# Designs tried in a protein design chat: VHH binders against Actin patches distal protein 1 (APD1). Part 4

Target 1, 316 residues: Actin patches distal protein 1 (APD1), of Saccharomyces cerevisiae (p38281)
Amino acid sequence: MAFLNIFKQKRGDEASQLSAKGREEISQSIKICKSDDAANEHSCSGDCKTEIEEGEQAFAKLKIEHETPLLNSSKTPKIHFVVPTSQIDWQHDACLEDPKSVQYKISQWCDKNSAKFSNVGTGKTLNCAVSSLPKDIMDIDVMRGTKNNVLILPYFIWLNDLRSDDVEATLDGLVPDLLDENISREKLLETRPNVAVARERAFVFICSHTTRDKRCGITAPYLKKVFDSKLQEHGLYRDNSDYRAEGVKIAFVNHVGGHKFAANVQIYLRNPNTLIWLGRVTPTIVPSIVEHLIVPEEPTLPFPEKVRCIKKYQSW

## First folded at step 6 (VHH; framework vhh_8cml_1)

Design s4 (from i7 with L100P)
Fold by ESMFold2-Fast, scan of step 6:
Structure s4 (fold): chain B 316 residues (1-316), chain A 126 residues (1-126)
Amino acid sequence: as target 1 above (316 residues)
Amino acid sequence: EVQLVESGGGLVQPGGSLRLSCAASGFTFSSYAMGWFRQAPGQEREFVALISWSGDSTDYSDSAKGRFTISRDNAKNTVYLQMNSLKPEDTGVYFCAADPEYYWGDYFNPAEYDYWGQGTQVTVSS
């Protein structure tokens, strides 16, 4: 296994970039996996092994930036709106390509309200992204982009049947209630028949925005194959037609910045409610991420040196 | 072809004012956040101000806050920096820069910006 030697070398090099203070910061949100345990997951069998080998070959041809420490190279959102498009690539500006779309109106609302939900003088904590999550192809308004179901993280809820013309009024009413720690999930949903719980145990978003950066487009499909195979081994894989609770959805998302740190992976865990955003994710480390971070009821973090940002949100 | 062209720099006395303009072409200006950076003699490029794609959100460095105002006109593909109460410490080359990703990244870091102008010299006499 030629890649084992490369993996060991790169792991050592990157681990040296994470300071003791950085490890302490991460430990406030999640227990860090023992390095010995994480290393045991570098191999897999059958299709998974083949997918890792093919992916590593593709990654080896790319110029990935390995010198810059990753921690705090990105910011955690208070709210992350994820809009289904059924697409795996988008125009350069993704959310902003159609001014009449739900994602455009959400992006505009986020920009307008950014300072309102942040500390004085800050305002970059409300984010809108498009994703490969499935949209309702039987609904003509959905196909035109003027109506959609919107995933709201870290709250693990779906805001269904949202029309672009209703975005401002809907979010003006919903978002203050979401941010009010005295309002339970049950109470929030009581008067909102268009709001439903997202029953996945986790969402995994891989940046695939080829139009923004070739490295994202090349890396994302290889990572998804390994995630899919490993999740299937644990009975957690869900395709677009599978609505069973307590599974994991893997989806592609538009550009999230830091394409030089490909691959970028955002992992939302429902319980404990946590965002783990990783950079420089390679096919070789995906099995360890699934086994230690996603599968256990008490998650542990392998490869803390790959964390771009992390936040443990309040459970509701 | 992408271009950012700065103008409005010059020599001014301490306490004076200047208005910088940056004319953009070759990309979808209305989808980009726009920033101003400056580089003083012997220093690295430092963040001055940012305005979001819609103009609804702004941010300033501590040294610029209260003295400088960033604004934009999406119909004219132009971003402005109004500089008041100028100090000798404000002397430097002022650069206009474009960033579509400012929500997720560290927009204080020049490496996050896709496009840059050539700069315009601002000199505040001592």
Scores: ipSAE 0.541, ipTM 0.793, lowest interface PAE 1.9, mean pLDDT 85

Design s40 (from i7 with Y107S)
Fold by ESMFold2-Fast, scan of step 6:
Structure s40 (fold): chain B 316 residues (1-316), chain A 126 residues (1-126)
Amino acid sequence: as target 1 above (316 residues)
Amino acid sequence: EVQLVESGGGLVQPGGSLRLSCAASGFTFSSYAMGWFRQAPGQEREFVALISWSGDSTDYSDSAKGRFTISRDNAKNTVYLQMNSLKPEDTGVYFCAADLEYYWGDSFNPAEYDYWGQGTQVTVSS
């Protein structure tokens, strides 16, 4: 179905919420698309078009808050730990569900050490999230939650074979070096055989935490289908078994706050190293996001009025 | 059944002190950040103070910094707000609130909080 007139009206109303100061703030991190470039909605074809139509029908049944300006409604992470669970939904308290788990120990470490790093590095918070990224189901300690590989953003590294009992000692050693602008990636990795480069060009995280809000659970699968189809058209889609560099991984994450702004999408670009966190993402705008923000070597931002926060990190 | 029950409010003279308590039940208290908000008649709920799930991180509104201290006892499922050097403009209903994901969102926005108490009245008047 064509929800274009409703979409265009809401788009115009939302665009009016972004102040000149807000646009300038965003421009410090990324070049904003010209309106004409962002508005080409009919570039999606095949199953991608069908997935947009199905998704828009599902979204039309949901009450989403459109009145509140989004910019600075979320905090930019200094470090974002992403723990694979192979799950698309979690218990209400997600990372804190099991005190013996790697994600619980990381969350505890983040809380204990937030003040120590308050004036160091780029960004504000130390965050741990669980994700639908795959865990090794053949490893008994991984299945028990006491061992895992942890993705560390915005640094685009994997901390492999991390055991829950080793979290404090490992992060006490790694994080100060990671936040030190004078330590190169090469030097960081030379003494750490369990740290590997994440070679993806981007990670896209969609909030799917149904237990916290049904809108997140309903919207996330429809957005993922459109992202997957559009990335496949560009040869950038990678399934869990495909380790080729320069692809894009789409995953679900636990609740990130602001569920009234569904859908919430966090996009990490490796080069230039940037977090773009979007609210009110709909199936109709996903092709524009892929084509302008993810595919080009020089990314540009469509729909800046949908930015909850944005941060350009130092090149690694 | 989730409950947050505030206590310790009352009438105090300018320059005085009060300690508010919030007793929590029906949820995993130790997994939630706890906040204090206040509301004067005819005004919106205003952020006052926040404490993380473990108690290791705190945040305060500009009006509360240096005068108020938030603390928690996870064994008792209770959060506290120690208020010193009280001013007439501190008058309002004080609400206890719980937020599981405060690290990500606008922790100053009441809409980000999962659970709320009924409030306790604080009046600062001579």
Scores: ipSAE 0.491, ipTM 0.763, lowest interface PAE 2.0, mean pLDDT 86

Design s41 (from i7 with F108Y)
Fold by ESMFold2-Fast, scan of step 6:
Structure s41 (fold): chain B 316 residues (1-316), chain A 126 residues (1-126)
Amino acid sequence: as target 1 above (316 residues)
Amino acid sequence: EVQLVESGGGLVQPGGSLRLSCAASGFTFSSYAMGWFRQAPGQEREFVALISWSGDSTDYSDSAKGRFTISRDNAKNTVYLQMNSLKPEDTGVYFCAADLEYYWGDYYNPAEYDYWGQGTQVTVSS
């Protein structure tokens, strides 16, 4: 009970960091739930309760920065490429470690082309990350890193069988069409034989890059356990081999900056098409995030003071 | 161990030029965006210029545009800042900084950078 009092006190202090203008900015993308509603969902029972308690003890040992307001401490991408590796940790440079890899070639393409797709003053628009999503271990080129299936968010599509040598030509054609509001999903799919729909209702990415920052490696597994347990209660949990539609996949991702604000969690919802990027996520708030943000057909946002960035994309 | 070592600072008259160099070791230089920041006495560090890991993208502060050029040599693990038409307002300690994940953060903010040099003094006075 003592930790609940500490949680309420810290929550009040953090909430004071979110300005009225910041709250209004968030409200343009998602409805904020009342603090009373979020507090009613603060814990779970059985194994989930034990997982929260163990996680909170692990988090208490970490130096997390609590003084800086989080809103606009990160940028929303126009396109986020997510490359499966089946790994939960990566070498320090993650995407850039192997110049022959698909993720290296995508990162290089993003760097070369970001200015072409940025509005004046908007900052970064094209991002690449590696993830713990499964890669085809039976394909030798996939195992070598020179071929992969790439998840493209916020479009919820898979670009399949992409070879590293073909990245530039493929993305030169694909990306302008993705950003063209006059090209429908169906039309894009019929002109691209290796593009398929990602059928998940949501993706949840937790930064686990231990080699980059120990706090990410320590926090990510505890958060995943609580997310997994809560999603299982709703029949929405999907493991790495489960491709059934309309579920939620939780994956680990490489470092996304702002490790001092651990844990970092990126949530992509398909309908409405929205990215919610949260910092300072703790085991105690995960049940509320699942119940209010992920499970409902009309999502509401608990703990808006933990938003680093948010963007509601056009439906596609 | 990671090390960034700045050089090329000095005293120069208004309208003069300086070329700063930053030699990097202890990390995979070609994977990092490299930035230059400056700090005048009693002021906070302010953004001057950035170059992406590949060299294909650059950005400059409004005060640096048209006068300064950032470049890099990935084979030599070195980033450069060519400063032309120097003004007294350009006086300060110039710092080299490295940022692996610059796409996700606000690279105008010094707090987003992973590694920092100790700085080199630039004084513009007659």
Scores: ipSAE 0.549, ipTM 0.798, lowest interface PAE 1.9, mean pLDDT 86

Design s43 (from i7 with F108S)
Fold by ESMFold2-Fast, scan of step 6:
Structure s43 (fold): chain B 316 residues (1-316), chain A 126 residues (1-126)
Amino acid sequence: as target 1 above (316 residues)
Amino acid sequence: EVQLVESGGGLVQPGGSLRLSCAASGFTFSSYAMGWFRQAPGQEREFVALISWSGDSTDYSDSAKGRFTISRDNAKNTVYLQMNSLKPEDTGVYFCAADLEYYWGDYSNPAEYDYWGQGTQVTVSS
């Protein structure tokens, strides 16, 4: 049976899937932990251990693809627009549900302008995603989807009060400057009062798009519980109402492709400015990810065999 | 139910032309990127062409570039592949496929696609 073959491979050593060339490629962006350092991490409390056990039990019931090497199974964005919706699940088409929405207009702009920016900046694609990040429920235009604050990664900035009708003009002006290495952060912000720094040390996005794939919906809450617990131990956890700088925000995002590699987790680090996109993330490895990748000032990567793509961007 | 139905295949001599069509139903066609793949006997499915959900972006395999043109009509839920200057090497079953999140993945990889048609045979022979 195909299922029995996949199940046997699932128990194999995933580290063996990462080639020497792949390890070298990852090392261009981040230092890799020794296998012993990652595998023997036991800093989890009693409550954290229970959360991991409950999550692993839920994950064990899911059919996850374990045979395919993950490296380069996704593309690194030049710009990733993240639109707050306060939702943890979306209609099947997510960003394209409503042609009048900010996220629809951004997606349309990205599609129209992909060729124009193909030879500039770091990364390959212009991407728009919706997220569970909070939107202003007191603003009627925000509630209708025609106005929003948009997080722009990997630049760690907020583009505030963006109206759907203004998306094309705003991005036509902003994006060339954003991709220009000769324009400093200070200069960009001085001329744009609607642009503000995102002061988080990291964003962690977990695919939770249940309507698109049940595995995303089942896995995401369990991972979030372990991330939340571990970040609280380090004083880095931030609730939706907590605006303190230098914390970590965990949010859910719509489907990002590769649902067969659940769970999908995108980690953006501000310093050094890096995207680490992981597949096959399980509750058991979350503490090691937090301890080695997110908490230290000099991050190291504990499970390179789980990298789908990785990119170190220019620092401001 | 989701369906992709290819048509327009056939037998053609080297140097000839064919226009393939793929009619889509059961999903929001205008939200999906559409790709064409082909499979020759004993070979894996290989990428031929892609068109984005809006039609503003296209991409082609090296073998298709300059000879094939992909287009779409969102009002008719149809994607097309115009094939010119056909060669014996173009012989194969041509598949239409749909990918919602093509921005994130390697759209030359058939494993990234959400929906597939059954294929239409193209034979280039004297």
Scores: ipSAE 0.573, ipTM 0.816, lowest interface PAE 1.7, mean pLDDT 86

Design s44 (from i7 with F108W)
Fold by ESMFold2-Fast, scan of step 6:
Structure s44 (fold): chain B 316 residues (1-316), chain A 126 residues (1-126)
Amino acid sequence: as target 1 above (316 residues)
Amino acid sequence: EVQLVESGGGLVQPGGSLRLSCAASGFTFSSYAMGWFRQAPGQEREFVALISWSGDSTDYSDSAKGRFTISRDNAKNTVYLQMNSLKPEDTGVYFCAADLEYYWGDYWNPAEYDYWGQGTQVTVSS
């Protein structure tokens, strides 16, 4: 006898995997594009067109899981610490590779304090990741991993010159204030000269942790090339030497779980303050993501069936 | 090669105690969160307990809270589950599992885990 499920979604059609309730959940955080608007061909000139074609050929050779609904296959953090390494791949344990490093001490602090800032039955509110964002290779302590500048999302701030030995005292003071809705941004920054505003309009993180999963290593570079080309068309691309405000930083990040849903892309928008975490991102849909989600002052979401999790944070 | 080997299972009377051990090799044990799952005949694999990589954080299923204690010895690459006040409902195959990135998903979901042991049988019967 055939399996008779109440939810009769067509396997191999991702759009049919998103329930009406799931669509409503996403709509609480962001306006969803009409299907025809999202599917409309966006102009892609020169290298961008070639990069999409090359990327699609590479993706076609990979076994990607297409049958499982993506919504709620991951969780949104209350705080996401992103540590620059200038690397595009890491050892299997990434943040825990070196016990003397800033990222190790942050990860340890997050683990120790997970229960303090979490609801009963959860511990997944404080997350640390390493990234390909640039570190100061001329600073010997930074090169040793014992000092770094740390990006704190979704707050869009940099915690500068953080030393490994100072992590516990610094975060013990900073994090309760960040999570306190009654403490203004101005008040928090007024007495903290080592905390600066991150002036980017968005951060886009693509999982590239090859040592952890080969699919991430194969997919991430192709996706980044298309993002870079499309952002350059809009004047929003920023390389490691470009400090102009209101641009977009594309970076690689370590393992974020769910590699069977490659490519995994985490998009943080500053205004409105939103995390959109996407799975099954392909080169072909990147132009639509840039045009509808990243470029407009009022973002709209194409391909909501690709959302793993989404959260609109309190404006800070 | 990665290996997780459970031991300490067996037959015990209701109200009795068992201590399960899981010996890990072939990966950096101290970087992984360790979980215990169980599977009763005809049922899906269910979460029992978790201990973080450092040992500073633990979590338990509602059925295990107050009766079971998870602990780890990073020097010995071993995780333990002390089970007290055992009930017939605790009968099942107990699995040890390792998760490097337990922060990003639901650690009560077996699909989040990177490495699994073969399991050890626990039978609570008179």
Scores: ipSAE 0.439, ipTM 0.754, lowest interface PAE 2.3, mean pLDDT 84

Design s45 (from i7 with F108R)
Fold by ESMFold2-Fast, scan of step 6:
Structure s45 (fold): chain B 316 residues (1-316), chain A 126 residues (1-126)
Amino acid sequence: as target 1 above (316 residues)
Amino acid sequence: EVQLVESGGGLVQPGGSLRLSCAASGFTFSSYAMGWFRQAPGQEREFVALISWSGDSTDYSDSAKGRFTISRDNAKNTVYLQMNSLKPEDTGVYFCAADLEYYWGDYRNPAEYDYWGQGTQVTVSS
């Protein structure tokens, strides 16, 4: 006699998608929260509660892929160049829109040099992204895209006043030194007056590239509102004009692949130096992410089933 | 209107060669990585080769390494797959695909690609 399974399993049970081996892999980079602590609803004051309710209503209208396990659905960057544009959306091609731009030249350099650095440093890829971080709109070369300040992660440095024509020579000199574990930050900066430390404790990047996928454009603003409110409660929020050290900057970034797993959030922590890349982030889980991952001196990870990739880099 | 149109498939004997072409229109071809995938009867789509937007980086499946060469001509909006030393196991429909942000995801996964062609049949038989 054949046995019939008369109960269909609920689809999209994300917690059941993370294997014991996957949990062990994540645990090599960060301590995982107990499921009870992570699942408990964190209290929100006034605006935060309203923002979560509004966001959840917006998310309920979207078709998001819930069947596929997320872990290893993306690659960890060895270097992530983040270029300020002051924009929250970009043309479809983003970094490659203008061949004369700094971001185009960085993208070209990354493509040309990916094989050269395959066996050095931590992580797998050399990546360039554009962001909503502010650019100097009073500088005509910056406004034309031929000059910019570039954030380099996971190193938490700014490469300032980089001209598009100088990208190849500058990165040919800088990147080997960045990937050399025997070269300290202090030594790197000794001869490079255009390199400065980024003093933030964390960067949070939310994919908002509406032109690529409207789920990113719809979800990103709602997530940012909840992140902003929770960080303000802890005194860690920084707007684009606030350069006080040890705060958190939240910015929008262009499409990072995997739009079907919206919302995509990349969190870079300076100490311990770690990238946590999350998919399927909803307004309801943002308070838990802030409270357990961003605020504590010893971060712990809620909702490990939402990790697309994670990497602990060498301290620098 | 985005289109990818494959050509150059056909019937060849084992040990033979074919050159596949994929003509692109309706998007900024020079900004996209281009991949080739194949699908044998009764199987899922399998990664064959990738070329980056600039042409400076390429990757191949283990079965394609040493036998196949991917190339592109950005002035002609065309990607090519030169297939040498063909085997019966290479039989399938060959698809051209485009991916803008190939660095971030697993470009061996068909689900990561933005645009797809209709495919061209390759049959390796005596």
Scores: ipSAE 0.553, ipTM 0.802, lowest interface PAE 1.8, mean pLDDT 86

Design s46 (from i7 with N109S)
Fold by ESMFold2-Fast, scan of step 6:
Structure s46 (fold): chain B 316 residues (1-316), chain A 126 residues (1-126)
Amino acid sequence: as target 1 above (316 residues)
Amino acid sequence: EVQLVESGGGLVQPGGSLRLSCAASGFTFSSYAMGWFRQAPGQEREFVALISWSGDSTDYSDSAKGRFTISRDNAKNTVYLQMNSLKPEDTGVYFCAADLEYYWGDYFSPAEYDYWGQGTQVTVSS
C-alpha cells in the first residue's frame, strides 16, 4: 500500500498554467516566494479589508480570460517612456491622438528607431505610454501637450521640459548614451541639465484605459485603493506634493495590450532594477505583492503564474 | 462602422505573383499597425506580415521573407501585400487586421488584433 498515491499537489493545480521551464525562466530574474508566504492575508489592517471585499465584488461581475498561459504574452521594453497627463482615461488611440503632442513625437521616434537599436542593450522594444502622473497645470504648453516632463524607465530618470518639436533631436542624442554601458548616470547628468534622477524605490502602473476596455476602468481604482492603503502602512506612500526619496508611486496607464487578462499591473523596482508585469491581478493579492515584492530590500515574487513578462535590467 | 475590405485574391500558377489590397474605413488608419494573416483549409490563422502605423517598421513570417513585401498608403487608408514566387503552400484565405498597441503584445497572435477583414481567397495551383 502506498499512501503517497493520495497526495494532492495543490500548488501545482493553482499554477497549472506555469510550466517548470517558465518557473525556471522567472527565477533567473527574481526569487519566487514559497506558496505559504504568498497566501498570507493577515497583513491587511484598517479599512483595507473592506476595500478588498468591495473590489472582489466588482471583479466577480467581469468576464476575465483565465485559460491562456500568461508568461511571454507581452514583451519587456529596452526603454519605456511614461508621459504625465493627470488623466485616468484617454482617447482610444491615447499617444497618437494629437500629432503635435510630446507623446505622439516620442511614439513616432520609437517606431522609426526600433530597428537601429534591435541589437543594443537589454529588453526588446522602445515604448511610449501616457499616465495619470501629474503634469504642470500652470504651464500653457504643458496643458496643450506640446511640452512635458517624461519619465524614462528602467533608468529611473526624468527628462524635464521636453518640447514636442525637440523630441527627435533630444532622443537622437540621449538614447544611444542611455544604451551605452560605458556611460555612467553621473556622466550623463553632468552633460544634461534637463535630466534628473527619479528617486522612487518603485513605480506601479495599473491599466485604467476605460475608453479602450471597461474592465480596465472598473478594476484599476479598486487595485489603487488597496495599494495606497498598504503602502501607507509601510510609510512608502507619496502624494503629488511629497518629494521624499525611497517611496512608491502608483499611477494609471493607457492600454498595454491583453485587457482580457485584467487587471494588468507593471511594477518597476529601482534596486534591483527589474520590471515585473502581472496579469489577472485582483484586490486580494495586492497585500502580498506589496509585502513580498515592493517593501523588502531583497524582493521575492508571489504568484509567479500571474507574470506576463519579467526582466532584470543592468544596474545604472 | 469599422470596415477592412480585402481584394486582389485569385487563382495563380506556382511561381506567379499577386498583389493584395486592404481598404480601411471607420477608424484612424494612420494610428494602427496593419497585419496580414492567412488561413489554410482546416488550419488556424497564421501570421504573414506586419507594417507599423508610420510604415517605418515591417516584420515577416519565415515563409514570407524574401518573397512578400508589405506596404501602406496612409493617404488612401490602404495596406498592400505584394506576393512573389508563390507556392501551393501559400494557398489560403488572406485576412487584413489592425492593431493599435502592437509594441506591447505578441503581434504574431490573431488574438491581439482589434479589427479584422472578411478575407480574400488565394489559390496557387497548376
Scores: ipSAE 0.554, ipTM 0.796, lowest interface PAE 1.8, mean pLDDT 85

Design s47 (from i7 with N109E)
Fold by ESMFold2-Fast, scan of step 6:
Structure s47 (fold): chain B 316 residues (1-316), chain A 126 residues (1-126)
Amino acid sequence: as target 1 above (316 residues)
Amino acid sequence: EVQLVESGGGLVQPGGSLRLSCAASGFTFSSYAMGWFRQAPGQEREFVALISWSGDSTDYSDSAKGRFTISRDNAKNTVYLQMNSLKPEDTGVYFCAADLEYYWGDYFEPAEYDYWGQGTQVTVSS
């Protein structure tokens, strides 16, 4: 239990890095928990407690950067494309590994069109990532990488049966409509039979890209175990074969930059529509994140000092 | 072994031009965004220009915009910086840098870059 004393010390040091202005900035997107509420991070026994202890031992062996303030160390996207691969690790170049793949064509489209959808120079507002979300390995084109279902966040929609050769034409039509505040979700889906609502209440993405940085690969599985256990307690856990609505999907994603701040966790909440991107996430704080941020109908943030970026998007 | 080797620096008069080159080896060049940074005596490294992995997107600092042009040749694993209308204030060591995940971070920050060259000196003086 010596690691609890280390946790308390590190937590105090990190909290001092968040300025009053930074705290106010975060408060514009989400209500911050009272410090006493975060004490629930230790409400875990039996199997879950063992998972936290094992994870903390693994984390203690890693050199994680604790000096730099985290807020604004990353950027919130206007659109985040998430491509299922069924893999938990990828080659160094991830999305760019295969020029014939759906993720390559999406990445190329994002690069070509980034300036068109940016109001501040060529700012990067369109992002593509690969994930451990399941792909249909029985479909030969999906197995080859030339066809896939693509999750589009923060809109919580699936673009189904997207072929790599059709990416440019499809996104040229879809993305302007997604970004048009005058086009309702109902109207967007009216003529698009291959677009479906993602019925999850939240997605949690943990960077696990071992090939880019071993800290990501070591930390991600331990965090997922604790997330899975806490979500199971609330009936919100969904494995890869479970398509029930209103649950939470935990998935691994490729390198998202800032691996020195491991572990990196991106949390998308559907209602209110919010991205909370956290760095320096440890097994000990996961229960509090689940209990205060993910489970409640009105989410609250337990560790604002760990926010890399946050954005409350317009209602879908 | 990753290497970025800058060349093309030198001494020029105000109003002159230089073309910097950066030859890359040891990584998949065509998957990386490439940036140019400069460091004047007694100053920190500052952003000059960026070109995306495909070459379809570029960005420039306010001081470089309209005078400098970044380009790349993925077949030759080389990135270029064409500098026109040079001023004494452009004097510094020019570095090329590579960033795979430039989408998620602030590419104006040196710390976001994965690989760095050793730099080439540019001096603008009479």
Scores: ipSAE 0.520, ipTM 0.800, lowest interface PAE 2.0, mean pLDDT 85

